# Designs tried in a protein design chat: miniprotein binders against Phosphatase IMPL1, chloroplastic (IMPL1). Part 17

Target 1, 311 residues: Phosphatase IMPL1, chloroplastic (IMPL1), of Arabidopsis thaliana (Mouse-ear cress) (q94f00)
Amino acid sequence: VLSEVSDQTRYPRIGAKTTGTISPAHLLEVVELAAKTGAEVVMEAVNKPRNITYKGLSDLVTDTDKASEAAILEVVKKNFSDHLILGEEGGIIGDSSSDYLWCIDPLDGTTNFAHGYPSFAVSVGVLYRGNPAAASVVEFVGGPMCWNTRTFSATAGGGALCNGQKIHVSKTDAVERALLITGFGYEHDDAWSTNMELFKEFTDVSRGVRRLGAAAVDMCHVALGIAESYWEYRLKPWDMAAGVLIVEEAGGAVTRMDGGKFSVFDRSVLVSNGVLHPKLLERIAPATENLKSKGIDFSLWFKPEDYHTEL
Below, E stands for the ipSAE of ESMFold2; O stands for the ipSAE of OpenDDE; V2 stands for 0.75 times the mean of E and O plus 0.25 times the DockQ between their complexes.

## First folded at step 12 (miniprotein)

Design X6 (at its last look DockQ between E and O 0.78; V2 from the best seeds 0.77)
Fold by OpenDDE base, look of step 12:
Structure X6 (fold): chain B 311 residues (1-311), chain A 97 residues (1-97)
Amino acid sequence: as target 1 above (311 residues)
Amino acid sequence: MTPEELQRQAKELMERAYYLDRQGDYEEALELYIEAIELLLQALRLETDPYERRYIARRIEIYMQRAARLLEIIGDPETAKQLLDEARQLIEEARKS
């Protein structure tokens, strides 16, 4: 019986090799507590009326983001007063000498939230020396009159869970049988245009490409095995830190869109079920290299100054 | 014992349980999670601060979810379902507090 060398061996793992002085169990508990606490704030806001003026809707989003982040930060600080935090709204908080960096998106999919469209999440990831160590994503599902949540979580080397149950990526080995996911930023530049062409190409050859609008949710759907891949340009560390670990621990692959070794500070990500990863890169990598040749910046970004990394 | 001390002891048990689970010692891991949950339930009964009560309740939910997975692995899905239902009820009660 030839041991199927799991395709996981083809790409460098992004997960932390160690969690340092803090146990994986303790990190996992706190990321789950933090994400669930933020999600309670979001759940309270989800039931508010959406028939508001554009300004009122914008204010609701902003207020919910800030309140969710504040609730998450309180949980993190209660447990780890000296850890570094990178939040979407709050920026960089804490001691830069810490080996631990919390990447927090208090509300991923703000447009979906604003419209009451079911696909947004609270995303909390913690890095040890730049590599994801533990993660939790609380996804909002259902929609108006039937809102619910499911919680994804992972530790480096611990596997991925959904509502406490172990999850795995799909075994789909053909693009023509795959359901793919992508996203688009707000800047309609060469990177956006390139991804629109990728969207067109993959829509032509696959069962379809979804554009859900929440990166953390999209990655969790790959980890859950209901989609085969997700890719996007110019995500921030807080958009990716939790989801990439959950995918890897579900048995998936994580790279840059050029196929290079991924860091949460990169400006491109491709996650997949592993099996399809080479086939996806055949199309995605040349397109990404073309952007680099045009002078599009793919340098690391949003890395805190003086934060020690073993990338 | 104070609520804080009970929470600390529950954490220590949880850390051991997590390690045992990773080793495939599911029955022993389950026992430790159950013991940790019992300690947290005691802490919850003693805690009067609404924020801390909600915090403890969330910890209980997390441990119950982990225990439920282990129950499924060892072949007791019915008890797992009951534990998950109890976890949901506990959180809903804590939110109304």
Scores: ipSAE 0.843, ipTM 0.941, lowest interface PAE 0.6, mean pLDDT 94
Fold by ESMFold2, look of step 12:
Structure X6 (fold): chain B 311 residues (1-311), chain A 97 residues (1-97)
Amino acid sequence: as target 1 above (311 residues)
Amino acid sequence: MTPEELQRQAKELMERAYYLDRQGDYEEALELYIEAIELLLQALRLETDPYERRYIARRIEIYMQRAARLLEIIGDPETAKQLLDEARQLIEEARKS
């Protein structure tokens, strides 16, 4: 069976060459279990009242984040007691000599969750020696009175799935027909300003640019073929580790926003259906080089010290 | 046989099924997934701890989704749909435990 990964002559693969001593089948099962277990915590919270004090809403979000992370960690530790874990809420845990690093976002899209806006997810990726080896994202859809989920997964070299069914990026070959996605951080810095200009320019030449508010969801939509690309500056490993593997295994392309080889420890990402990647980079890469010329560093954001990588 | 032993045997079958699936041996992979699911169902019947019951139920759901994909490939989408419906019911039942 032919690989569903991106054309290697265009962009380097970012997924691991092997899952190491843990079989692909086992690693895939555990990422799916972990993501689904965290998502059950989030699902229990989706119908709790939102017409409450700001303090009460903030506590709901914080409590849900922490409970989802704890549930995910329990699954990972049950299966792999010595793996290294990097989580948004709990920081770095585990044995620094491990070849395996779990990158966990227990609730991607917290603002959307707080509002009941149906674009948030649980995202679990595991790296083998710095490269994504397996991934799962549980996406929340529908919204109030209609909450539902779907589960994306992938292993390096194994293809991408949604609810067990094989998925592929779109074949759209012109930006004028593309649906694009981006996101903006909370800091209104030069990277933010640059991306506002990219947003403006791309809304004029495409079918539209969405700002949906959950990076893992945005990448899964590219992998599913319902959007053509996603880019964002200043993301963290737990925002990207799962989504990038799912896009690549769905036949898409993954790079830094300057077009360079992507690592989950980088501070920017561009994913696409592959066909459009060079065209998107024609505008995005120069904008990113301009930011770099101003001294903004987009590399090696959250790599744990002494974690062994092939990077 | 304990729930732990049944789960270990199911994992072994799942790993073999996954390998066969990747080789294109879909009918043989499906048979192994079904056997693994039956072992996990037996483990679930024996397990009394609510956390462990939910954990086993999630493993069953994952295996049922993989088996359903294989059923669709070999041309039995109606059985695939039945299997997915059973998975949803099982998760709901384990959630209430």
Scores: ipSAE 0.686, ipTM 0.897, lowest interface PAE 1.5, mean pLDDT 90
ESMFold2 (binder alone), look of step 12: mean pLDDT 82; pTM 0.790

## First folded at step 14 (miniprotein)

Design Y1 (from W6 with K11R Y51W; at its last look DockQ between E and O 0.91; V2 from the best seeds 0.00; counts 0 for: pae E 1.9 > 1.5)
Fold by OpenDDE base, look of step 14:
Structure Y1 (fold): chain B 311 residues (1-311), chain A 80 residues (1-80)
Amino acid sequence: as target 1 above (311 residues)
Amino acid sequence: MTPEELQRQARELMERAYYLDRQGDYEEALELYKEAIELLLQALRLETDPWERRYIERRIEIYMQRAERLKEIIEEMKRQ
């Protein structure tokens, strides 16, 4: 008798209830193809020398981002010429009347990539009416002289995979035994300061908090069960769209940092193994509500104006 | 058949295989992925554009990975 985890520990699912007229299998194939195609561009660039001028390194990052996104867009447009696209570099492209929105991060973890530090990814998620329908993340692992990849993928209600194998979140039920992950944006404001205090507090009570620097990777590590949670403020839809589906389909929980129902257009995310999610919210939710009370904007952002959503 | 038609037929088989996998019909799903791969290999033999060739190769790699997963599941089920 698998103990029915009491309904009180269930959060609203973020995955799409349907994939519309396109099959989940077809969406999955194209997101995997797109992410793999972008990852080939990144793999070619990762082997280039890093002992260049600061400008040359910045140019290498920018050129890699643009080339990866262009390669991903070519795959998406080949299959779905009428779909809407939200890319980090390209912005909004396509027909706003489409129920399908592709959220593309061609290189998540640009700082890591620039330094040759392992933990960056190509992230491709497709939404149906604003809810994640299919996802693929190609994580770069190893580092200099030993670069490799592993591929995470999911469909709404299809489960999560790593290199084609089914994955699950951990069963760790105590924060004291958990390995946690967080990230920090570039703005050192009240949200940054609040997350620094959360980082300190969770570092004190857990086995540790990692600061890896790639949101899609961090979520995939939760989905893989090697970490118990990840949270961050002010991620963009392309940072989150793939990773949140992969976590949910691995059996994890996804909310806003205030514990509310999550959308990829939110300015906060908390993902976990589900079991720890209430305990994490005991600390994270009050801190987030305090930011809201200070007038920090948590309204939806980067949502295309004419894009129809069932949020 | 054109490379495009072969690729379309391979997708139809893949979609059926995906559904069968979700139903637990792993043996039948595996056979459909094998058939889909054969169609893609035929498309690849006819395709001359380098980008389209690499696109087909990536599809083959994805279907092969799915097929290998199904083989592992089937083998594990035979050991139980």
Scores: ipSAE 0.885, ipTM 0.963, lowest interface PAE 0.5, mean pLDDT 94
Fold by ESMFold2, look of step 14:
Structure Y1 (fold): chain B 311 residues (1-311), chain A 80 residues (1-80)
Amino acid sequence: as target 1 above (311 residues)
Amino acid sequence: MTPEELQRQARELMERAYYLDRQGDYEEALELYKEAIELLLQALRLETDPWERRYIERRIEIYMQRAERLKEIIEEMKRQ
């Protein structure tokens, strides 16, 4: 049997090694400004009625998504006219030769937004050569008659902040004392069924598993230290790009659900407070390998073909 | 000075303040954030376009939040 010890962390860092020609401070300011500007559009919309027709509610969600995206894009383009932009609503915009790719979710948690359930966010991440360099998530809290926000941010190597205050993941060291989070897509396929079994198993052995409905919010709760882990299959790049950097910069661990090195373009993610990561993977990784062996593909998704990466 | 030039100077001060904050030079970082905010307030007094005014206001809010956190850190260090 062979035993090896590394000088490096057991789970490779996923954040960029540098922010390139744009300073960390400059990039951080613009990502925060972009996320806050999108969030002001969403804040204006949260007071609109939800007891209207299904068509009227669907239009509210669609209009809010588009207006938030437009507001975010205006900030990014004002500051960086040549950057590549990957947005949920608008696709790919910008100079395809850029090292910088903005991954934008103008409204994460659209079902929650539609219902007025207080768990949704604006999520803005920027990659440098394929790795997260800066991030901001503006989370909506409180709910009807009491709406408020808090702003999470990070730069690679710069730590994570909430409302300007440094944050860290929890120190919880046993799954039996952990509060966990997961999510489910609407396609009830083998990945969905596998995650239902994981949900059941972890509910039996932890303090509980939450299914809150906004991936960026869930990852920020891990970074804040109020939850110990979040996992989900089949997320999209804009769901994950900001949250994963915020967790890592708060001292957490980020991998694929098979335990492999995470890329924003992968279709599975496990984030945690770090100390619990191996224990979580004891159950999650074999389940994920079983899905892969049956031909379920969690490989790269929506990576622009000519975007330069070091992945 | 134009609103654009004032905003550019404020960003230069903010970048220096951020660097000093990361080095633990909190008192100097705080003074630079205060100077950057004053430049943005001057830009806001000169700016007439509603979108540009709101853009400057959001920058002021971000810098003020950072400055208030630095004040708290400095006061904590004095009580230790």
Scores: ipSAE 0.571, ipTM 0.876, lowest interface PAE 1.9, mean pLDDT 89
ESMFold2 (binder alone), look of step 14: mean pLDDT 86; pTM 0.829

Design Y2 (from Y1 with I73L M77E; at its last read DockQ between E and O 0.78; V2 from the best seeds 0.85)
Fold by OpenDDE base, last read:
Structure Y2 (fold): chain B 311 residues (1-311), chain A 80 residues (1-80)
Amino acid sequence: as target 1 above (311 residues)
Amino acid sequence: MTPEELQRQARELMERAYYLDRQGDYEEALELYKEAIELLLQALRLETDPWERRYIERRIEIYMQRAERLKELIEEEKRQ
């Protein structure tokens, strides 16, 4: 019986090997509670009228983002007053001596939210010494007149769940049969242009490339097995920390876009179903190495000063 | 018992249930989640702060979802 060495063994695992003094079960409960609490704030805001001035819409986005983050922070601080927090709006909060770093995106997909376009999410991940330990993503689905949510969650070595059900990446082994996902930042530079060429190339050879506009959602769709891969340049730690763990625990692969070992502080990510990962890197890695040769910065970023990591 | 002590005891049961689920001991895990939910319901009856009440309700909802999954797994094992 040739043990099918699952293609999962080909790339280094990014999940935490241990969770220190706090149990994986306790971390999971708190990330789920935090994400659910932020999602209630977002749900109240999503039902507000969108037929307002551009300024009024910008104010609604900003107010919702801040209110969601404040609600998430209240749950985290209630359980773990000494933990370090990295939020999109609040920046770095807490004790830098903590082994635990909470990465919080209170509203992933702000453009989608502003327009009432599905999907967007609340994303909460916790790192132990820089490696993802537990994650929860609450995705907003449906759209106007039919808003609902689904919750993705994972622990390192615990598997991935959607609405409490175990999920797994697809078994699709050909790019020609794959549905792929990518995203684009707001800066239209050489990295943007390079990813636009990748988008064109993969649109030509695959079943299609989606541009949804919410990184945590896109990763959860790979983990759910409804898409085969997602990649993007210049995501922040809070965009990625939850989604990368959910993909890995669903049986997927996670690397940098150059194929190197991934950290949530990297400026590129490629996630996939594992089996397609080498074929995707044949195109993505040379394009990324070309950007490095042009002097584009790929150094670690948004890593808190004095935060201890075992990367 | 205070609402805080009831919530702490519910967490201890949940942590044990989580490990039993990972081992495939679904019936024992399900029983511990039921006991944890009962403790949280007691805490909710004693809690008067609106934010703390909603926090307890969210914990109950999470444990109920986990309990329903375990029931489905137990029924699948009985059909095999």
Scores: ipSAE 0.911, ipTM 0.971, lowest interface PAE 0.5, mean pLDDT 95
Fold by ESMFold2, last read:
Structure Y2 (fold): chain B 311 residues (1-311), chain A 80 residues (1-80)
Amino acid sequence: as target 1 above (311 residues)
Amino acid sequence: MTPEELQRQARELMERAYYLDRQGDYEEALELYKEAIELLLQALRLETDPWERRYIERRIEIYMQRAERLKELIEEEKRQ
C-alpha cells in the first residue's frame, strides 16, 4: 500500500534503517512494557488529593516523575543491562560503546499533571546509532473522575499503532482547514517571541492553534490524524524521540523548523501530515532563519560525545 | 523449566507471530500468541517475587491485546 501523503511531500526518513542485533519485535515489546510500567506509577498518582499546599503538590509532581523514571529504568535494565539511557535528571547512564540510546520522558506535561488537566504522557524511545528504532507513548485522557489511557507504539518500518490498531495522519491539504498545535518554553528569548508571532499568524489562517502542554501527546495527535501539525523550539531528545517516530510511521513528515533533516538532538521540530509540510515551512522556515541571523544557537544538544551515530 | 526460560520461549513465539501478522498470516500469528500466553501463564504460576510477577502479567496483557486484535482481523477477512 502506497503512502499517498508521503509521495507528494517526501522528506528524509528519520527512523533507523535497521535495529541492529536486537529485532524490531523485541525492541517494540520492551518500549511498550517500559512505557506502561511508568504509566502505572503515574496512574496511581492521578487519584491522589490535589487540595493540599503548593509545596505538597510540587513534591507530588517531583516524586511521581522520579518514581516513573525509576520504574522505566528497571524494565530497560532487566532487558538490556548495557544500553545507554538519557534522562533529564540522571544524564547518561550505561555503556558508552552501546549502539542503543534510550530517551525517556517519565512524565511529559508536568504542569498539566499537577492541575489534573488531561494531556500528559509517559514517553519512551530507543535510538539505534542516533536514529529512532522503536517508540511507545502512554497518553492519559479523560481527567478527574474519568482517567484512562491509550498506548501509541511504533518501530522503524513497522507502522504506527494506537491500542493495537494501525493509525495514520490526516489527508487535510489546506492550512485553512488544518488544526495545528504548538508549545512554548518558559524562557522568553527570541525563539519564544518568534513562536508567539507564528502562533498569532497561524491562528488567523487555520482552524486554530492549540497550546496543550505535552509534546509527546501533541505528536501522537498528529499521528492519529486528529491534528495536522505540531512544532516547537528547544525540545530535548526525551521530549521528541518517541513522538517523531510515531508520526513518521503513521505516514507523516518530520523536519527541523528550518526544513532541514531532523535529528533527535536538534533544537527544533516540525511534524505534520506530510502534504501540508511545505506550506507550513513557507512561514516557519524564514522565521527560523531569522533567529539564526540573530545568533540563536541551533547546534545539536544533549548528544553524548562518545555515542556513535549515523546521523 | 524456570520462569526465565518460559519467558524466553514466549518471546521467541511472539517474534514469529509479529512477522506473521505483518505478512497477513493472522491465523498462524494468533495461534503463536496463544502458545506464548500459555507459557507466560506457566511462568507466572512458578514465579513468587511480586515485581517479577507483575512484569509477567504486563507481558500477558500486551500479548492478549495483540491476540484480540488478530481475532478481529480474522473475522473481518472472513466477511470479505
Scores: ipSAE 0.828, ipTM 0.947, lowest interface PAE 0.9, mean pLDDT 91
ESMFold2, look of step 14: ipSAE 0.738; ipTM 0.924
ESMFold2 (binder alone), look of step 14: mean pLDDT 85; pTM 0.812
OpenDDE base, look of step 14: ipSAE 0.885; ipTM 0.964
ESMFold2, fold request of step 15: ipSAE 0.817, 0.801, 0.808; ipTM 0.943, 0.940, 0.943
ESMFold2 (binder alone), fold request of step 15: mean pLDDT 85, 85, 85; pTM 0.816, 0.818, 0.816
OpenDDE base, fold request of step 15: ipSAE 0.900, 0.910, 0.910; ipTM 0.968, 0.971, 0.971
ESMFold2, look of step 21: ipSAE 0.800; ipTM 0.940
ESMFold2 (binder alone), look of step 21: mean pLDDT 85; pTM 0.813
OpenDDE base, look of step 21: ipSAE 0.890; ipTM 0.964
ESMFold2, last read: ipSAE 0.757, 0.820; ipTM 0.927, 0.945
ESMFold2 (binder alone), last read: mean pLDDT 85, 85, 84; pTM 0.819, 0.816, 0.807
OpenDDE base, last read: ipSAE 0.902, 0.900; ipTM 0.969, 0.968

Design Y3 (from X6 with K11R Y51W; at its last fold request DockQ between E and O 0.79; V2 from the best seeds 0.82)
Fold by ESMFold2, fold request of step 15:
Structure Y3 (fold): chain B 311 residues (1-311), chain A 97 residues (1-97)
Amino acid sequence: as target 1 above (311 residues)
Amino acid sequence: MTPEELQRQARELMERAYYLDRQGDYEEALELYIEAIELLLQALRLETDPWERRYIARRIEIYMQRAARLLEIIGDPETAKQLLDEARQLIEEARKS
């Protein structure tokens, strides 16, 4: 009977079936170390003044992002010199024969970081043959005068942790009691307009919909059980690779917004506590199908041609 | 032993502790984390490069956090707090170097 429930209400797993020749314990240590090292760069920057010129603030954001990236990559390359890195232009950096691809967002939530609004993160995920194998997200909390961090981590099949403690999605089973999260791209196109309507509709039927501004943070909040779901169109692999594994390993569900099987190279994501996933898709999936009927493609966006996958 | 050899041995102990933790063998996992931390502390004492010292210190912090969680599970939260305080001090010292 449990199998029947799993077939009807549980969605396909998206994490890697194995971590390959590198043990889960080894990958877990390196993703945590990489994310914490990048977060140290970001933490030094949160103490810098924000009441400077727009140009000076833009340079602070850019410099912090690049310094965090450099610090993360030094850790990855020290441990795995032959692993691949997903570049900003969609190409592969490194030897194309490796099964391991690192998807790194050195500063998720740059607008929030610029304003000192306490919802931004360092997000580090590593794929094995196209599927998330290990992940860590270091979330910044508190805000000015009380900055702090929390570290989320997961390995495929190993569960999800926050600051070393096992975490689980919520058990909320009605949308009317759910706290939901979404995000918007800054391009005000048909996908944006569709999501504005979804936002409006879900505020009518839930405890509220948040637009917090950091995708990795939003997914970690679902995994922690303090929110029930997060969805967004047009994300990039580095926005999603770590967070989706953390949600899945916390017992949540991960799909595309049309309900299809998710890959980190897709351009839409719905994560939830699992119980609510079918109810959320009753509204989200038709809206997404309507966008697809207008010729908008949400699949295989950033899949590098020369990276071997099992997708 | 070199800092590299000490760090390699510490990772081997951590990998064994990881599997013991998953099996619910918390006291055995804790013993291995403590031994791994001691090896990393030895590596840190021998290491002179500032970047390598910060790298080793971050590894020690991660292992100390894992050991502190196990101490809480076993019912020794006072020792867990002391270990976390030591980890914080270690990171602050490495940042100043």
Scores: ipSAE 0.794, ipTM 0.930, lowest interface PAE 1.0, mean pLDDT 90
Fold by OpenDDE base, look of step 14:
Structure Y3 (fold): chain B 311 residues (1-311), chain A 97 residues (1-97)
Amino acid sequence: as target 1 above (311 residues)
Amino acid sequence: MTPEELQRQARELMERAYYLDRQGDYEEALELYIEAIELLLQALRLETDPWERRYIARRIEIYMQRAARLLEIIGDPETAKQLLDEARQLIEEARKS
């Protein structure tokens, strides 16, 4: 009887082994509350006119991002006044002695939001000693005249949910049948060029590669099983903290793009349905190792200095 | 009871319900979620601050979504749908206040 070694056993789990003194249920409630509260702010802004000056559009994005972050922070501080917070705009806020770090992206996919293009998201993840403990992502779907949302959430060891329903990664076991996702940063350097070649190669051998433009959304699509993988270089902790937990709890795999153990402070991520993960790494890992050999920095980044981690 | 005390008690019930759900005790978990929702509804009736009212309403929505999933598992998808519809209505009403 060949024990079907569940694909979950091939790669180290990234989720927290414990949530400390706060229950997983309580953390989940607050991350969902926080993400939903931010999403209400974004929803109020999404129907505003986009046929304005470039400056007016930039101001709309900035104002929405700040207002969403402020609303999220109000919920977090109401529940956990002593927790550490890492936000895109606000930087590091709170007590560095806390075992809990909130990674907040108040508006993932700002370009999509600016154009009224689906999708973008509010992403809230909480780490316990550096490992994701709970997560919620509110994805905006539809587009102009039909905006709606769906909420993804997870706890470490608790499974992944979409609108309260349990979700799972796909069972697709062949790259030629897979729909893949990737993203690109704004810097057109060696890492960008390397990922453009990966995009070309995977476009050739798969059913297609999407470039959606919102990392948290892309990960949630893998968790939902409508895509088989997502990878990107140089994401920030707030881009990844929620989505990677949701993928893992949906039965997927999470690694660095070199196949190493992932931390939210890494400068590369590969998420997949698990079964395709080795095949993806056959192409992605050598390309990433080549970047490392050229002296591209893959050290941990945006990790608070005084934040205690069990990585 | 104060709105704050009602919210605290609702959280304690929710934490127990979450644990029971993970154990596969779906019926008992559902009962506790329903009780927690009832406490939050009482808190909402007593709360006058608009921000706190919206906060409580969002908590109710979360608990109702969890309860709806349990109803589907135990074989009552119709009641689950009704509960989700009620949750949406409650949130919309709270946003207008």
Scores: ipSAE 0.873, ipTM 0.952, lowest interface PAE 0.5, mean pLDDT 94
ESMFold2, look of step 14: ipSAE 0.782; ipTM 0.923
ESMFold2 (binder alone), look of step 14: mean pLDDT 81; pTM 0.788
ESMFold2, fold request of step 15: ipSAE 0.789, 0.789; ipTM 0.926, 0.928
ESMFold2 (binder alone), fold request of step 15: mean pLDDT 81, 81, 81; pTM 0.788, 0.790, 0.786
OpenDDE base, fold request of step 15: ipSAE 0.865, 0.862, 0.865; ipTM 0.952, 0.951, 0.951

